# VH-VL binders against q9umr5, part 38

Target 1, 268 residues: q9umr5
Amino acid sequence: SYKPVIVVHGLFDSSYSFRHLLEYINETHPGTVVTVLDLFDGRESLRPLWEQVQGFREAVVPIMAKAPQGVHLICYSQGGLVCRALLSVMDDHNVDSFISLSSPQMGQYGDTDYLKWLFPTSMRSNLYRICYSPWGQEFSICNYWHDPHHDDLYLNASSFLALINGERDHPNATVWRKNFLRVGHLVLIGGPDDGVITPWQSSFFGFYDANETVLEMEEQLVYLRDSFGLKTLLARGAIVRCPMAGISHTAWHSNRTLYETCIEPWLS

## First folded at step 18 (VH-VL)

Design yf6
Fold by ESMFold2, fold request of step 20:
Structure yf6 (fold): chain C 268 residues (1-268), chain A 123 residues (1-123), chain B 112 residues (1-112)
Amino acid sequence: as target 1 above (268 residues)
Amino acid sequence: QVQLVQSGAEVKKPGSSVKVSCKASGGTFSDYAISWVRQAPGQGLEYLGEIIPMFGTRNYNEKFKGRVTITADKSTSTAYMELSSLRSEDTAVYYCARTKYDILEGFSDFDYWGQGTMVTVSS
Amino acid sequence: DVVMTQSPLSLPVTLGQPASISCRSSQSLVWSHGNTFLNWFQQRPGQSPRRLIYKVSNRDSGVPDRFSGSGSGTDFTLKISRVEAEDVGVYYCMQGTHEPLTFGQGTKLEIK
């Protein structure tokens, strides 16, 4: 009756964080098989995102195989980047709804509590020196660090985000675009009171220009060039934007109004 | 000066629960993960799990899944470890220790330890 | 779980002589082509553990120069260049690269 739902967590997360989301799904879509993937927990959520993508890929294959009618992805925070990479690298995925729950889709550039927690002697203005090095690229945070003031270093050094965004030329760009475009719907969720994703519009493929002015998705070069399929998806009517104020970063998966408004309609 | 101070020794019956506290001072409590490690008499060290107060997240050693609960109270800079369904083999000294997740310097595990809390499980 | 194997498990040493403790892991402790989270702890009789060495070879603050760590991949060594009476205790290696964190069995150092 209902397509299975696969949940991919964020930094330092566990399946416990999604207990309320699971309850909401059970109440509104009884009988739905929901799997929260318990991979790369704790400190292992800091492993390079490509390593995480490979592990999550292995876990989703049998779930997708048992559901030929399709599956849905609900991907939280850092997990949304893992999921978008999955959609690009899997030529046989059957994802209908990709639900991106406050994910830094265009990257992160913020002096937030979690940045200071992981980089106590650094600020966003100088973190490019660490993140755009082979050392920094060993850690997931740096895989999506996007310094708008050092675009040349970002484009050259990013091992993950610049590639999945099609911001750097690479031999898989055409195949990844084709695979990504097989998704049924892209559901973008986030809001101004998140407090962690910076700018919060990154959850909607918005990001800073060099003056730290937020350019919306349709103003981004990756959209205009359709580098990985955003323009094509929007033209198909496959992109859903569901912003909601008043929700902090750790509360997206435990707010019933958010679930009913932004998630529930897409869990066919 | 950094210090981790634990609650006092406990004697418990099999099947009951124990809750050990670990109060941190001399640093910002939310800047660290707090982990729990135990040592049975005459034996080595065994990791139970950790809490990250900044994110409110917990990770447990699979061996203790369902029996261990680790919590924190940021207002008192105190972490707690509760172990349920106690057995005689749970008799051990329980330590708290801290980890700094500093990307530049690398993970700094267990640079400070509590003094230990003896938990005795006896019929 | 990553198994950490220490040798020897018992190490009687004459005062002033060197001591060496081996630690081997069942898997590489290299994070991702970089950091190796191998640590050494000392537990004196009746005390909690104290970290001596972090990231293979870095001495903690207040640890005497006679302690040194080395190794890579799966094979690591703690050396004491000249053993002193205060060095009596049990020494543990620990890996922080893989969940769950795991310790070696311990090496009991005694003055003979």
Scores: ipSAE 0.731, ipTM 0.851, lowest interface PAE 1.2, mean pLDDT 92
Fold by OpenDDE, look of step 19:
Structure yf6 (fold): chain C 268 residues (1-268), chain A 123 residues (1-123), chain B 112 residues (1-112)
Amino acid sequence: as target 1 above (268 residues)
Amino acid sequence: QVQLVQSGAEVKKPGSSVKVSCKASGGTFSDYAISWVRQAPGQGLEYLGEIIPMFGTRNYNEKFKGRVTITADKSTSTAYMELSSLRSEDTAVYYCARTKYDILEGFSDFDYWGQGTMVTVSS
Amino acid sequence: DVVMTQSPLSLPVTLGQPASISCRSSQSLVWSHGNTFLNWFQQRPGQSPRRLIYKVSNRDSGVPDRFSGSGSGTDFTLKISRVEAEDVGVYYCMQGTHEPLTFGQGTKLEIK
């Protein structure tokens, strides 16, 4: 039998967005129990990510307990960060495949329609003034805002991304790394035509340097220091990178070709 | 001048479906979310769900999940609400309303409303 | 779901006299960032609802200053300093802090 699949949605999203994914899973892996978690839907998805992590944890614990053989996680966009944090704080998770579906795993520094929609009167160059304040950190989107020109502020003010990355020292860094390393496979999915995740390489733990040159995962300090286990996972062949062009951000969960190429192989 | 103009009244049989439209003008359609609220005769207001046309994301009141479908066409600045498996209890005036999301200013819920669409469900 | 409870449900008022409507939420409407998304709507007979107040105490454009909103946490109040004939209708409070959005039962304001 197939392992249960747990799906976590993104910003302003809900279970409805995954109707096609459910169809694909049912067709290709009949009998799979798929649970799309309807937590923090809509505007609630703007709540602090640690609050979301707690809520989702409460929901997944019973599912994992009933599936001793293990489960798969499919986590879309902002949900990918929630899931990564979830796997970091849970010392007893049994996740086989963690599928990060177009998630800003290394943070966001976009000046896209997405940003303009949420911050109509702000530019990305000035968002650090908002996001790296105690007030700004009460919004999920600021929890993974990563301004490459204000790295000091990021490291000191980011209450979420900097911590799960182990970029700022904290008492739980070693334990979180150990917990995250329990994952069987980390499947990273994203692409150049996403249009929202900025840079799109963030879905693969790539990101801007101080000159806004995109560096790959292996050039990042979090990798070089193995601060949360990326280097270890790569070394044991547990990281899968699945880039795909021609897919917009809102289509990752509904594209059949993407499913067959990047998701289905890891739902065994 | 912001306006939300809805389609005309509907009379439907139980078990059928109804689709109501809401055309927005006087602003940038994609900058807002469109919500649907209904009001049974002589009763209060009930929230059905929301769509964000810019992202295509939708959120439904759990009470209506499985029966309500909200869609949007950015090219025509029109939102739609379809309700299936109609029951007599679904008889109500259905309203569309817009919401502005701004992290700094907060959520501006339902600053403008449509004129309402009466949907009557009867045998 | 967050339950919004209005009081009174019926409000007969003499012209020129003040009116007050209470709205209580079953949960705090304060977001972690400090905003409180409590709105007041007016629905005149045969018309669509119209927003009067947003975020507890902010008047919409065109709303007379005789309308005022106040409150915090779970207790909110809409006040009309001097009721006029055009104020006849049903008033609703609505919370936008929690999904799904929910309304009070409505308060029917009538002239004595």
Scores: ipSAE 0.927, ipTM 0.956, lowest interface PAE 0.5, mean pLDDT 96
Fold by OpenDDE, look of step 18:
Structure yf6 (fold): chain C 268 residues (1-268), chain A 123 residues (1-123), chain B 112 residues (1-112)
Amino acid sequence: as target 1 above (268 residues)
Amino acid sequence: QVQLVQSGAEVKKPGSSVKVSCKASGGTFSDYAISWVRQAPGQGLEYLGEIIPMFGTRNYNEKFKGRVTITADKSTSTAYMELSSLRSEDTAVYYCARTKYDILEGFSDFDYWGQGTMVTVSS
Amino acid sequence: DVVMTQSPLSLPVTLGQPASISCRSSQSLVWSHGNTFLNWFQQRPGQSPRRLIYKVSNRDSGVPDRFSGSGSGTDFTLKISRVEAEDVGVYYCMQGTHEPLTFGQGTKLEIK
């Protein structure tokens, strides 16, 4: 039988967005038990990510317990960060494939329509004043705001991304790394036409340097220092990168070709 | 002047479906979320769900999941609410309302409402 | 779901006299960032609801200063300093902190 699949949604999202994915999974892997977690839906998705991690943890624990052979995670957009953190804090998870579906794994820094939508009176260049304040860090979107021009503020004020990345020292860094390394495969999905994840390479742990030049995963300090296990995972062949062009952010979970190419192979 | 204009009254049989429209004007449609709220005769207000046209995301009240579908057409600045498997208990005035999400200013829930659409479900 | 409980459900008031409506939530409406999304709506007979107050105490444009909102956490109050004939209708509190959004039962304000 196929391993159960757990799906975690993104910002302002809900289970509805995954109706096509469910169909695809059912067609190609009949009998698969798919659970789309309707937690922190809608505006609740703006709550601090650690709060979300705790809630999702409570939901996945019983699912994992009933699946001793392991489970697969499909985590979309913001959900991908939630899942990564989840796998970092759980010392007993049994995740075979962690599928990060167009997630800002290395953070977000862009003047996108999404940003303007959420911050209609602010610009990207000014968000560091908001997001790196104690007040700002009470919003999920700020929990993974990664301003390359204010690295000091990011490292010191980011209460989520900097921690799960091991970019700021903390007492759980070693344990979180160990826990995350329990994953069988890390499947990274994203693409240049996403239009929301900025830079889109963030889905592959690429990100801006101080000059806003995009560096690849292997050039990132988190990789070089193996702060949360990326280097180790890559070395053992556990990282799969699946870039795809022509897919907008809101279509990653409903594109059949994407599913067949980047998701389906890892659901067995 | 912001306005939400809804479609006309509907009379439906049990088991059928109804689709109500809500056209927004006087603002930028994509800057807001559209929610649906209903009110049975002589009763209070009940939240059905929300759509964010910009993101295409929907959030439904669990009570109505499986029966309610909210959609939006950005080109016409129109949101739709479809309710299937209608029951007599679904007889109500259905309202659309908009919400502004702003991290700094907070959520401006239902600052403007449609005029309401009466849906009557009867044999 | 968060249960919003209004009291009283019926509020007969003499013209010119003050009125007060209570709204209690089953859990705190305060976000971790400190905002509280408690709204008050007025629904006059035969009309759509109209928002009067947002975020506990902020009046919408065009809302007379006779209306005021207050409260914190789980306890909220809408006050009308001097009731006028046009204030007749049903008043609802609504929380926007937790999904799904929920309304109070409504308070019917009538003139004695």
Scores: ipSAE 0.922, ipTM 0.953, lowest interface PAE 0.6, mean pLDDT 96

Design yf6
Fold by OpenDDE, fold request of step 20:
Structure yf6 (fold): chain C 268 residues (1-268), chain A 123 residues (1-123), chain B 112 residues (1-112)
Amino acid sequence: as target 1 above (268 residues)
Amino acid sequence: QVQLVQSGAEVKKPGSSVKVSCKASGGTFSDYAISWVRQAPGQGLEYLGEIIPMFGTRNYNEKFKGRVTITADKSTSTAYMELSSLRSEDTAVYYCARTKYDILEGFSDFDYWGQGTMVTVSS
Amino acid sequence: DVVMTQSPLSLPVTLGQPASISCRSSQSLVWSHGNTFLNWFQQRPGQSPRRLIYKVSNRDSGVPDRFSGSGSGTDFTLKISRVEAEDVGVYYCMQGTHEPLTFGQGTKLEIK
């Protein structure tokens, strides 16, 4: 039998967005128990990510307990960060495949329509004033805002991304790394035509330097220092990168070709 | 002037489906979320769900999950609410309303409403 | 779901006199960032609801200053300093802090 699949949604999203994904899984892997977690749906997805991590943890623990052979995680957009944090704080998770579906794993610094939608009176160049305040950190979207021009503020004020990345020292860094390394495979999915994740390489742990030049995962300090286990995972062949062009942000969970190419191989 | 104009009254049989439209004007459609709220005769207001056209995301009241589908057409600035498997209890005036999400200013829920669409479910 | 409880459900008022409506939520409506998404709506007979107050105490444009909202946490109040004939209708409180959004039962304001 196939291992159970747990799905975590993104910002302002809900289980409804994954109806096509469920169809694909049912068709190609019949009998798979798929659970799309309806937690922090809609506007609730703006709550601090650590709060979300706690809620999702409570939901996945029973599922994992009933699946001693392991489970798969499919985590979309903001959900990918929630899942990474989840795997970092859980010392007894049994996740075989962690599928990060177009997630800003290395953070977000986009001047996109989405940013304008959420911050109608702000530009990305000024968002650090908001997001790196204690007030701003009460919003999920600020929890993974990564301003390359204000690295000091990011490192000191980011209450989520900087911590799960091990970019700021904290008492749990070693344990979180150990926990995250329990994952069987880390499947990173994203693409250049996403239009939301900025830069799109963030889905692959690439990100801007101080000159807004995009550096790859292997050039990142978190990788070089193996602060949360990326280098170790890569070394043991546990990281899969699946880039795909021609897919917009809202289509990653509803594209059959993407599913067959990047998701399906890791559900067996 | 912001306006939400809804489609006309509907009379449906039990078990059928109804689709109500809500056309927005006087603002940028994609800058807002559209929600649906209904009101049974002589009763209070009940939230059905929301769509964010910009994101294509939808959130439904769990009470209606599986029966309600909210969609939006950005090209026509129109949102739709479809309710299937209609029951007599679904007889109500259905309203669309817009919400502005602004992280700095907060959520501005239902600052404008449609005129309402009466849906009658009877055998 | 968050239960919104209004009191009273029926409110007969003499013209020119003040009116007060209470709304209590089963959970705190305060976000961690400090905002409280409590709204008040007015629905006149045969009309769509109209928002009067947002975020506890902010009046929408065009709303007379005789309307005021107050409260915090789980207890909120809508006050009308001097009731006028045009104020006849049903008033609803609504919370937007928790999904799903929920309304109070409504308070029917009538003129004695």
Scores: ipSAE 0.931, ipTM 0.959, lowest interface PAE 0.5, mean pLDDT 97
Fold by ESMFold2, fold request of step 20:
Structure yf6 (fold): chain C 268 residues (1-268), chain A 123 residues (1-123), chain B 112 residues (1-112)
Amino acid sequence: as target 1 above (268 residues)
Amino acid sequence: QVQLVQSGAEVKKPGSSVKVSCKASGGTFSDYAISWVRQAPGQGLEYLGEIIPMFGTRNYNEKFKGRVTITADKSTSTAYMELSSLRSEDTAVYYCARTKYDILEGFSDFDYWGQGTMVTVSS
Amino acid sequence: DVVMTQSPLSLPVTLGQPASISCRSSQSLVWSHGNTFLNWFQQRPGQSPRRLIYKVSNRDSGVPDRFSGSGSGTDFTLKISRVEAEDVGVYYCMQGTHEPLTFGQGTKLEIK
């Protein structure tokens, strides 16, 4: 009765992180087949995102084939970018709900302990030198690093985010938009107390302008041009925004109130 | 000087569990991943998994999923490895080791090791 | 899992003579065009392992100049230019490019 659920994890993550989410689904939707994809675990979550997309694509094909009525995606943090790329590159996906759990959909420009952990001698203002190089683009965090003060470098060097956002011209843009628009609903989840995604509004397709003022989704050029289908999807009433305060980045998949409010209604 | 100090030797019966500790000093605990590696008598080295205290994430070698649990306590700078449903084949020295995930410099794996903890599983 | 194959498994050597240990992987260990996460460890009798070489050819500080690493792709070598008595032990290669991390079976270096 319930559509199968596919879970895609984030950076340095693994299937263990989702044990509470699995419990919540079992309690409210007993009999739901939930698959947490155990790919690109640990350090392999730092592999280029296109490599990850290819591997996850191969894993979801048989699951979708067994569920002709559709599947749901729950995609956490970096995993939300993997899932959005999947929806663009798969001509044959049957995703009903794409649930994005605090994912940096418009990129990341955060100067946090997490940044210092991966770049101990750097600050966000100078990471563009590393990330917008061929060296940096071999690592997933740099695939969605989005420095609002170096837009020309971002547009030229980003091998992933600028492409899936339609911010750089490429021959697949029309096909990817068509494929993405096959999704039933886009459920955007995030909040101001996340502490990692910066700006946190990236989880809702908001981002900084050159003055570090947050422009919301409807003010973004990618929305206004409808470059990958956000404006069309919003006009259909298919975008759900579910912000929630008081949740840190590692707690999105282990908060019962968040699950009941933002996730459960979309697991038909 | 960086040090990883492990808990003492254990003797266990089949079917029980063991928990080994690894206390870090001489560095910032949250700056590193802590991994566990074992060595059966007269055998080579086998990776069990890691924890990243900064992210609270764990990754296990699939061979040990369901039996191994790796945790950390940032307040005491201590990592733990628990192995359940012990078998005689789990008799080994268990080591902790650390990794630095520096994007600029690349991964620096196991630059420091604990002294090892002998776990003996016998009837 | 990436299989790491060392040869020889037993290496008797005369003091002051060179030693060479081969390590081959079942898959390329190149992460990126600038990173190959191939490491070498030494385990002296009764001790925990000690890292000698990281990223194929980078010697850790405090490791004598007589140790060197080389190789690329799937084929790697650890060399000791002149073996000393304290070099007795087991040497392991390890790859960090693919999960799970895997070790070679070890090469026991002994003085003949």
Scores: ipSAE 0.735, ipTM 0.858, lowest interface PAE 1.3, mean pLDDT 92

